# VH-VL binders against q9umr5, part 428

Target 1, 268 residues: q9umr5
Amino acid sequence: SYKPVIVVHGLFDSSYSFRHLLEYINETHPGTVVTVLDLFDGRESLRPLWEQVQGFREAVVPIMAKAPQGVHLICYSQGGLVCRALLSVMDDHNVDSFISLSSPQMGQYGDTDYLKWLFPTSMRSNLYRICYSPWGQEFSICNYWHDPHHDDLYLNASSFLALINGERDHPNATVWRKNFLRVGHLVLIGGPDDGVITPWQSSFFGFYDANETVLEMEEQLVYLRDSFGLKTLLARGAIVRCPMAGISHTAWHSNRTLYETCIEPWLS
Key: E = the ipSAE of ESMFold2; O = the ipSAE of OpenDDE; V2 = 0.75 times the mean of E and O plus 0.25 times the DockQ between their complexes.

## First folded at step 20 (VH-VL)

Design po1 (framework fv_nofazinlimab; at its last look DockQ between E and O 0.81; V2 from the best seeds 0.86)
Fold by ESMFold2, look of step 20:
Structure po1 (fold): chain C 268 residues (1-268), chain A 122 residues (1-122), chain B 112 residues (1-112)
Amino acid sequence: as target 1 above (268 residues)
Amino acid sequence: QVQLVQSGAEVKKPGSSVKVSCKASGGTFSLYAISWVRQAPGQGLEYLGYIIPIFGTARYNEKFKGRVTITADKSTSTAYMELSSLRSEDTAVYYCARGSHDSTGYEPFDYWGQGTMVTVSS
Amino acid sequence: DVVMTQSPLSLPVTLGQPASISCRSSQSLVYSDGNTYLYWFQQRPGQSPRRLIYKVSNRDSGVPDRFSGSGSGTDFTLKISRVEAEDVGVYYCMQGTKWPFTFGQGTKLEIK
């Protein structure tokens, strides 16, 4: 029998968005128990990410307890950040594959046609002013907003991303790293035609420097210092990078070729 | 300079709803927290919630158990607060307030509306 | 929720004399960025509140220098070095560190 799969959705999203992914899993892995968590849907996805992590933790505990051999996580967009925090805060998680499906793992610094209902006019250079305050940090997009031109503000004011990346000292850093390192595999999926995740390399732990030049994962300080375990995971052969061109942000979970290439091999 | 002008006083029956408007003039609207605070007669201040209009959603004080809805219309630079299932203890002056930005950050409650008296009969 | 406790709740003062208002929080107001999001407001009779002090000790534009704020952690003070007749009103502290953001009960300043 196959390990259960838990699916975590992204910003302004809901469980219905994953109907095609569910069909693919049922076709290739019949009998797999797949749970798409129905929490923080729509505008509720703008709640602080730590609130979402708490709610998702409560939902995954019984699923993991019933599956002592382990579970898999498929986490889409913002949901990939929720899942990464879960892996850090849960000292008893049994996740084998963490599949990060076009998630802004190093943050977001962009506006696009996809987010027009949220950002009808380009405001990326101004969001730091509200995001790096207690008022802004009560909204999920500010929890992972990463303005490369105001990195000092990001490092000091981020209540979520700077902490789970180990970019700011905190008393839980050693425990969170240990917990995260218990994952079997980290599967990173994304691509240049996503159109929403900016830079798209954030899905692979890449990000802008102050000149908006993309530095890859291995050039990032969090990797070089191994602050939350990326260097250790790579050395174990536990990081799988699966880039794919030609896929827009809303199509990652409804593309059969992507599923077969990047997801299916990890659903043991 | 920034001015916040609220809608006029209202008298309501218990169980009904009220919607108060707050129109901002001067400066950018979408990047500020627009807060709603109330003050019962002879009492202190109580924070209801706030909206950052660019996100199109609000944070609410859970004390009100979902009775408060805060929205914004960027095209008219107007924020709204709706309180449903009114009770006599909801009788208060309702204020909107907007923050300001300095060169590096955000500061709340720099500008205040004139207040809107909402009276809930008996 | 963070509870903000002001004392005294009623403060009769002699014109020209100093006044001091205490505000205590139930937990530290120091945020991750090193700032302390503690604010003071003045509400004159029949008027909307007005911000006096932001982030503990910074006076707003147009606030007389006889007003000063101080404190750290959980204990904060607003001082008026010489009370003038126009200072009559209610003074509130507020914390902006942890949602829901909360006000103290208010201190009514009156001339004896």
Scores: ipSAE 0.807, ipTM 0.905, lowest interface PAE 0.9, mean pLDDT 91
Fold by OpenDDE, look of step 20:
Structure po1 (fold): chain C 268 residues (1-268), chain A 122 residues (1-122), chain B 112 residues (1-112)
Amino acid sequence: as target 1 above (268 residues)
Amino acid sequence: QVQLVQSGAEVKKPGSSVKVSCKASGGTFSLYAISWVRQAPGQGLEYLGYIIPIFGTARYNEKFKGRVTITADKSTSTAYMELSSLRSEDTAVYYCARGSHDSTGYEPFDYWGQGTMVTVSS
Amino acid sequence: DVVMTQSPLSLPVTLGQPASISCRSSQSLVYSDGNTYLYWFQQRPGQSPRRLIYKVSNRDSGVPDRFSGSGSGTDFTLKISRVEAEDVGVYYCMQGTKWPFTFGQGTKLEIK
């Protein structure tokens, strides 16, 4: 039988968004038990990410316990960060494939058309003021807001991303790295036409430098220092990168070609 | 100069709801936390919650068990605080406050509304 | 929740004399960025609260220099070097480090 699949949704999202994904999985892997976690939906997805991690942990623990051979995680958008953190804090997870579906794994600093209503350019450049404060860090968006022009503030004030990245020292860094390395495969999915994740390379752990030049994963300090295990995972062939063009952010979970190419191979 | 102007005093029956408004003028709105704090007669200050309008949702003090709803209208630069299932102990002056930023970072409660007295009586 | 404990709760002071208010938190108020988000507010009779001090020791604009804040970790103090009649009111400390953000009980400053 196929390993159970656990799905974690993204910002302003719900389980309903994954109806097509469920259909695809059912067709290609009949009998697969798929659980789309209905937690922190809609506006509740703006709650602090650590709170979400705790909630999702409580939900996945029973599922994992009933699947001794392992489970697969499909985590979409903001959910990808939640899942990465989840795998970092769980010392006994049994995740075979962690599929990060268009997630801002290296953070967000965007003003794309999709987000312009929320983050006009002038506001984007000033969001650090509120985000890198206790008041801002109570919202998920700020938990992975990564302003390349205010790196010090990010490193010091980010209560989530900087920690799971091991960019800021903390007493659990070694353990979290060990836990995360339990994953069988890390499947990174994203693409240039996403329109939300900014830069889109964040889905592959790429990100802006201080000049807003996008650097690749291998150029990131978190990789070079192997702060949470990316270098180790890559070395043992556990990282899969699946870029795809022509897919908007809201379509990653509803594109058959994408599913067959980037998701389905890892649901065995 | 930023000013916060709140709606007028309210008298409500137990079990009803009250919605207080807080209109901000003289500055930007979306990137500043609007906090709501109340003060029962002769008592101290209690933090209800706050909203960052750009995000469109609020952070709530769980003490109120979901009775508080904080919203913001960016088009009118107005924040709202609604308290439902009112009880006598909800009688208080309700304040809105807005933050600001300086060279040291973001700081809340730089500006305060004049307060809105809400009386809950049978 | 972080408990903020002020002392004293009542503070009668002679005009021109100094005053000191203590605020203790049940846990450290040092945030990840190294800042301590401890605030002091003044509320004069019949008025809205007014922020006096932010981040332990920074005076807001317009706040007289006779007001000063100090402290670290869990122990904080607001001092008034020379109390004036306009200083009558209730003073509150507040922590903004951990949600829910919480106020002290307040200290009522009165003139003897």
Scores: ipSAE 0.935, ipTM 0.969, lowest interface PAE 0.5, mean pLDDT 95
ESMFold2 (binder alone), look of step 20: mean pLDDT 91; pTM 0.933

Design po2 (framework fv_nofazinlimab; at its last look DockQ between E and O 0.85; V2 from the best seeds 0.87)
Fold by ESMFold2, look of step 20:
Structure po2 (fold): chain C 268 residues (1-268), chain A 122 residues (1-122), chain B 112 residues (1-112)
Amino acid sequence: as target 1 above (268 residues)
Amino acid sequence: QVQLVQSGAEVKKPGSSVKVSCKASGGTFDLYAISWVRQAPGQGLEYLGYIIPIFGTARYNEKFKGRVTITADKSTSTAYMELSSLRSEDTAVYYCARGSYDSTGYEPFDYWGQGTMVTVSS
Amino acid sequence: DVVMTQSPLSLPVTLGQPASISCRSSQSLVYSDGNTYLYWFQQRPGQSPRRLIYKVSNRDSGVPDRFSGSGSGTDFTLKISRVEAEDVGVYYCMQGTKWPFTFGQGTKLEIK
């Protein structure tokens, strides 16, 4: 029998968005128990990410307890950050495959179609002013906003991303790294035509330097210092990179070729 | 100069709802926290919640979540607070307030509305 | 929630004399960025509150020099060096470090 699969959705999203993914899993891995967590739907997805992590943690504990041989996580967009935090804070998680489906793992910085649609004027240069304050950090977008031109503010004010990346010292850093390293595989999925994740390489732990040049995972300080375990995981052969062009942000969970290529092999 | 103008006083019966408006003039609106605070007669200040209009959603003090709805209309630079299932203890002056930015970052409560008295009586 | 406790709650003072208001928080107000999000407000009779002091000790524009804020961690003080008639009203501290952001109970300053 196949390990249970737990699905975590993204911003302005709900469990219904994954019905095609569920169908694909049922067809290729019949009998697999798949749970799409129905928490923080719609506008509730803007709640602080630590609140979301706590709620999803409460939901996954009984599922993991009933599956001693392990579970898989499929985590989409913002949900990939929730899942990475879960892997860090849970001393007792038994996740084999963590499948990160177009998630802003190193943060977000840019005028996405999402922001330009809402506002004609570029917002990326101004969001840091409110995001790097206690008032802004109460909203999930600000929890992973990463302005490369105000990195000092990011490092000191981020209540979420700078902590789970080990970019700011905190008392749990060693324990979180140990917990994260218990994952069997980290499967990174994303692509250049996503249109929302900016830079799209954030899905692979790449990100801008101060000149907005993308540095890949292996060039990031968090990788080089192995602050939360990326270098160790890569050395173990546990990181799988599965880029795919031609897929827009809302289509990752409903593209069969993507599923067959990047997801299916990891649902043991 | 930024000014916040609130809607007029309301007298309501228990069990009904009230919606107070807060219109900003003389400034921008979208990238600020617009807060709602109330003050019962002879009592202190109580924080209800706030909205950052660009995100289109609010944070609520859990004491009031379920009865308080905070919204904003960016096109009219107006924030709203609606309190439902009114009780006599909801009798209070309701204030809106907007923050500002300085050289060190964002600061709350720089501009205050004039207050809206909501009286709940049978 | 972070509890903010003011002392005294009632403060009669003679014109021209100093006044001091204490505000204590149930936990540290130092945020990860090194800032302390502690604010003081004045509410004159019949008026909306007005911000006097932001981030412990920074005086807002138009606030007289006789007002000063100090403190750190959990203990904070608002001082008025020489009380004037227009200073009557209620003074509140507020923390903005941890949601939900909370106010002290208020200190009513009255002229003896």
Scores: ipSAE 0.829, ipTM 0.917, lowest interface PAE 0.8, mean pLDDT 91
Fold by OpenDDE, look of step 20:
Structure po2 (fold): chain C 268 residues (1-268), chain A 122 residues (1-122), chain B 112 residues (1-112)
Amino acid sequence: as target 1 above (268 residues)
Amino acid sequence: QVQLVQSGAEVKKPGSSVKVSCKASGGTFDLYAISWVRQAPGQGLEYLGYIIPIFGTARYNEKFKGRVTITADKSTSTAYMELSSLRSEDTAVYYCARGSYDSTGYEPFDYWGQGTMVTVSS
Amino acid sequence: DVVMTQSPLSLPVTLGQPASISCRSSQSLVYSDGNTYLYWFQQRPGQSPRRLIYKVSNRDSGVPDRFSGSGSGTDFTLKISRVEAEDVGVYYCMQGTKWPFTFGQGTKLEIK
């Protein structure tokens, strides 16, 4: 039988968004028990990510316990960060494939058309002011806002991303790295036409430098220092990168070709 | 010069709801936290919650068990605080406040509304 | 929740004399960025609260220099070097480090 699949949604999402994904999984892997976690839906997805991590942890623990052979995680957009954190704090998780579906794994600093209404250029450049404060950090968006022009503020004020990345020292860094390394495969999915994740390479742990030049994963300090295990995972062949063009952010979970190419192979 | 102008005094029956408005003028609106604080007669200050309008949602003090709803209308630069299932204990002056930015970062509560007295009585 | 404890709760002071208000937090108010988000507010009779001090020791614009804030970790103090008649009111400390943000009980400053 197929391993259970747990799905974690993204910002402003609900379980309804994954109806096509469920269909694809059911068709190609009949009998698979798929659980789309109905937590922190809609506006509730703006709650602090650590709060979400705790909530999702409570939900996945029973599922994992019933699946000694292991489970797969499909985590979409913001959910990918939640899942990464989840795997970092759980010392006994049994995740085989962690599929990060268009997730801002290295943070967000975007002002694309999709987010322009939310983050006009002028506001994007100033969002650090509120995000890197206690008031801002109570919202998930700020938890992974990564302003390349205010790196010090990010490193010091980010209460989530900087920690799970091991970019800021904390007493659990070693343990979290150990826990995260329990994953069988890390499948990174994203693409240039996403329109939301900015830069889109963030889905592959790429990100802006101080000049807003996109650097790849292997150029990131978190990789070079192996702060949470990326270098180790890559070395043992556990990282899969699946870029795909022509897919908008809201279509990653509803594209058959993407599913067959990037998701399905890792659900066995 | 930023000003916060709140709606007028309210008299409500127990079990009803009240919605207080806070209109901001003299500055931008979206990137500032609008905080709501109340003060019962002769008592101290209590933090209800706050909204950052650009995000469209608020953080709430769980003490109020979901009775508080804070919203913001960016088009009118107005924040709202709605309190439902009113009790006599909810009788208080309700304040809105807004922060500002300086060289040290974001600082809340730079500006205060004049307060709105809400009286809950049978 | 972080409990903020002020002392004293009542503070009668002679005009021209100094005043001191203590505020203690149940846990450290140092945020991850190294800042301490401790605030002092003044509320004069019949008025809205007014922020006096932010981040422990920074005076807001228009606040007389006779007001000063100090402290670290869990212990904080607001001092008035020379109390004036206009200083009558209730003073509150507030922490903005951990949600929910919380106020002290308030200290009522009166003139003897």
Scores: ipSAE 0.935, ipTM 0.969, lowest interface PAE 0.5, mean pLDDT 95
ESMFold2 (binder alone), look of step 20: mean pLDDT 91; pTM 0.936

Design po3 (framework fv_nofazinlimab; at its last look DockQ between E and O 0.81; V2 from the best seeds 0.85)
Fold by OpenDDE, look of step 20:
Parts: C-alpha cells; sequence; structure tokens
Structure po3 (fold): chain C 268 residues (1-268), chain A 122 residues (1-122), chain B 112 residues (1-112)
C-alpha cells in the first residue's frame, strides 16, 4: 500500500484548495490515505507560525504513529515553512518525502501583483518597521519576512525563519538539524511565473543579497554552513529541485502536469 | 500630526454588542498597529488586542474568549473594536492607540484616542 | 502570561521631592533582538494614557527630563527627580515582549 499523504495549506488557504490534488493522488495512487489538515484556515493562517507548528504537530503525530513505514508531506506556500519547522522540532518523525510546493523557504520580500494590495511597493520597503518587532512577529507573514536591506533586524527579530534556518544561534540548532535530516527526500517545487513568492527562487532556498541580486541555494550561508542540513541533504542526493514555468501561485496544487512531473514520483 | 478620534459614549444592555470606532488622521495607517485597551472605572489598563491594518486581521487577548473583534478599514483609516455578549464587568473606557517608528524601531502607543465610555447596565 | 507587578500602588509625594516606582516582570523582558520592550505610561486624571518611556529608558518627545527609566531583565524603575503638581496621576508599566502584552496594576501618585 501507498504511504499516507499529509497536506498542509498556505496563507489564506483551506483544505478546499486541494480538491484537485486529491483527485490526482486518488487516480495515480489509488488507496492512498490523504489527509488535508484543516487547521489555521483563512485569516487564522496569519497566526504566529510557531503556534501553527504546534497545532499541526498535534495533528500529524497520530497519523505518523499509524504509519510505521512512513508518510509523505505536501506543504504548500506558507505551509512549506510550517512543515520544515515541524520536521525540525520532531525528533521522531517518519517523513519519507517532504514536498515543498512553492514555498518561501528562504523568506519573502515581495510586492508582486498578487500581493500588491497587501504590499504596495512603498509598503514593502517599510514593512520591516513593523515586522521586526514583537507586534509584527505575532503574524505569520512577518515570521518569514526577509528584508535584504535590513539583515541585522531580520537576524535578530525574526522569531521563526532565522531560527529554523540556523541563521541565529539558539540552543536547539543542532537537534533541529538532526531532526530535519531524518527526511528521506526534500522535493522543492516552484517557478518563475509564480507571481507571489518573491523572489520565486526562495522556493529553492535562493534569495536576494543586499543588492537584490538573487543568489542560489549553494551560495547561501545556510547552505555553506550547513546550518540546518541542506548541504548534507544535497550531498546524499536527498534534494530534488523541480522548477516549472507557466504556473501561477494558486495553481501549483491544481496542475496535472506539475503533479505528474514533480509530485507523483515521490508518493511511492 | 497624527490624531485618533473615537466614537461617542455607548450605553448597552447585557448580552448585546458594542462597536467602537477609531479614526486615524495625519499619517500612514496600514503599517502601524492599532491597539485597543480598556479601563474599568477606578481600575487599571487591560490590553484587548491589536490590528495591523495591512494584514487585515488582529491579535487578541485570549482572556476575552472570542468576544472581541478588531477590524480596520484602510480606505477610511478607521479601526473598529466590537465586543459581544456584553456584561456589567465590560463597563469601561475603551481606548485605541497607534504606534510609530523612529530610529530605535517600531513603538506602539505613540498616539491615543480620547477614549469611549461603554456602560453595560440592565 | 507575563505578570507585571508595580510597587508601590499608592505614592504620596511632597512637591519638589523625588519619586520612584518599581515594576517587576515575572520573566525576562529581553526580546530576541536584544531590546527590552518595557514601557511607562502616565495617565492624568480624566485623560487618556500617555506614553512616557519606551524600551526601558527612552523618553518620548515632550516628556520632561525629570522623568527617567531604568532597569534590565525583570526589574525596572521609573524615577521623577522633582515631582510637580502636573505629575499627579496613575503610572503604568507595560511589557511588549511577549503576547499577550500586559500592564502593571498602576501606581497612583498624589501630592501630600
Amino acid sequence: as target 1 above (268 residues)
Amino acid sequence: QVQLVQSGAEVKKPGSSVKVSCKASGGTFSIYAISWVRQAPGQGLEYLGYIIPIFGTARYNEKFKGRVTITADKSTSTAYMELSSLRSEDTAVYYCARGSHDSTGYEPFDYWGQGTMVTVSS
Amino acid sequence: DVVMTQSPLSLPVTLGQPASISCRSSQSLVYSDGNTYLYWFQQRPGQSPRRLIYKVSNRDSGVPDRFSGSGSGTDFTLKISRVEAEDVGVYYCMQGTKWPFTFGQGTKLEIK
């Protein structure tokens, strides 16, 4: 039988968004038990990410316990960060494939059309003011807001991303790295036409430098220092990068071609 | 100069709801937290919650067990605080306050509304 | 929740004399960025609260220099070097480090 699949949704999202994904999985892997976690939906997805991690942990623990041979995680958008953190804090997870579906794994610093209503250009440049404060860090968006022009503030004030990245020293860094390395495969999915994740390379752990030049994963300090295990995972062939053009952010979970190419192979 | 102007005094029956408004003028609205604090007669200050308008959602003090709803209208630069299932102990002056940013970072409560007295009586 | 404890709760002071208010938190108020988000507010009779001090020791604009904040970790102090009649009111400390953000009980400063 196929390993159970656990799905974690993104910002302003719900389980309903994954109806097509469920259909695809059912067709290609009949009998697969798929659980789309209905937690922190809609506006509740703006709650602090650590709170979400705790909630999702409580939900996945029973599922993992009933699947001794392992489970697969499909984590979409903001959910990808939640899942990465989840795998970092769980010393006994049994995740075979962690599929990061268009997630801002290296953070967000965007003002794309999709988010312009939320982050006008003028606001994007100033969001650090509120985000890198206790008041801002109570919202998920600020937990992975990564302003390349205010790196010090990010490193010091980010209560989530900087920690799971091991960019700021903390007493659990070694353990979290060990836990995360338990994953069988890390499947990174994203693309240039996403329109939300900014830069889109963040889905592959790429990100802006201080000049807003996008650097690749291998150029990132978190990789070079192997702060949470990316270098180790890559070395043992555990990282899969699946870029795809022509897919908007809201379509990653509802594109058959994308599913067959980037998701389905890892649901065995 | 930023000013916060709140709606007028309210008299409510137990079990009803009250919605207080806080209109901001003289500055940006979307990226500064609007905090709501109340003060019962002769008592101290109590933090209800706050909203960052650009995010469109609020952070709530769980003490109120979901009775508080904080919203913001960016088009009118107005924040709202609604308290439902009112009880006598909800009688208080309700304040809105807004933060600002300086060289030291973001700081809340730079500006205060004049307060809105809400009286809950049978 | 972080409990903020002020002392004294009542503070009668002679005009021109100094005053000191203590605020203790049940846990450290040092945030991840190294800042301590401890605030002092003044509320004069019949008025809205007014922020006096932010981040332990920074005076807001317009706040007289006779007001000063100090402290670290869990122990904080607001001092008034020379109390004036306009200083009558209730003073509150507040922590903004951990949600829910919480106020002290307040200290009522009165003139003897």
Scores: ipSAE 0.931, ipTM 0.969, lowest interface PAE 0.5, mean pLDDT 95
Fold by ESMFold2, look of step 20:
Structure po3 (fold): chain C 268 residues (1-268), chain A 122 residues (1-122), chain B 112 residues (1-112)
Amino acid sequence: as target 1 above (268 residues)
Amino acid sequence: QVQLVQSGAEVKKPGSSVKVSCKASGGTFSIYAISWVRQAPGQGLEYLGYIIPIFGTARYNEKFKGRVTITADKSTSTAYMELSSLRSEDTAVYYCARGSHDSTGYEPFDYWGQGTMVTVSS
Amino acid sequence: DVVMTQSPLSLPVTLGQPASISCRSSQSLVYSDGNTYLYWFQQRPGQSPRRLIYKVSNRDSGVPDRFSGSGSGTDFTLKISRVEAEDVGVYYCMQGTKWPFTFGQGTKLEIK
């Protein structure tokens, strides 16, 4: 029998978006209990990420309790950040596979599709002005906004990403790292044609330097210092990188080849 | 030159709703917080909530328990505050205000509207 | 919610004399970035509020030199070195560190 699967959606999203993924799981893994968490839908996905983490934690606890042999997480886009925070703050999680589906794990520095329609000029160079303030940090996008040209502001003002990445010292760092390291596998999925996650390598813990040159995961300080366990996981053989070209941001959970290649093998 | 112009005074009965507008002119609208603050007669200031128009959603003071709705229309550079289930205690001047950015970062309440008196009486 | 307490609530002052308004918060206003999001506003009779001081001690453009702010942590002060007739009104402190952001009760400054 298959372990239960918990699905966490992304920004401006809802549980209905995952209908094709559910079909794929049902066809390949009949009898698998799949729960798509119906929380923080649509505009509620802009609430502070720590509020979302608390709400998702409450929903996940009874599911995990009923499955002592473990569960899998499939976490899409912004949802991948929620899930990584869950793995850090829950000393009682029993997650085997954490499947991070095109998530901005090292942050976001690019206009989203939702913003391009409304903005006559690029806003990515200006968003730091509101995001690195208490007013901006009350919105999820600002919780993981990472302006490489104002990294000092990011490091000091981020109420979420800089903390879960261990980029700023805090009293919970050791406990969060210990909890995160209990995951069986970290499955990183993303690709160059995503169109929303910027840089797309953020889904693999890559990110821009000050010249907007992408440094890969192994070149990042958080990896080199093993601040939350990435180096340990990689050495353990627990990190799976599954890049795939040709998939737009909204298509990751509705592409059968992607599912079969990158997701299905990890749904034991 | 940034200016915030609010809609005119309103007299309402208890149980009804009111929607106050705040039209911004001069400068950028979408990326700054537009806040709503009220002041009952002879009383202090109370923060209702704010919106960052580019995100299209607002943060609310839970004291109002879903009675307040804050929206923005980027095409007209106008923010709105709607207060429902009005009570006599809601009689107040309602202000909108916009922040700005300077050398020390984001700063709130740099520009204020003229205020909109809402009177709730039988 | 962070409670902001001002004293005095009423401040009669003689023209040309100094005035001092205290503002105390129920918890530290120091944010993770090292900034203290404490603001002072002036509301003249019949007018909208205006910002005087941002982040404890920074005077806004166009605010006279006689206004100054100071303090740290939970204890803050607005001072007017020489009160002028135009200073009549109500002064509010506000914290912007923790949502919901909150104002003090106000201090009414009046000329004796």
Scores: ipSAE 0.788, ipTM 0.903, lowest interface PAE 1.1, mean pLDDT 91
ESMFold2 (binder alone), look of step 20: mean pLDDT 91; pTM 0.936

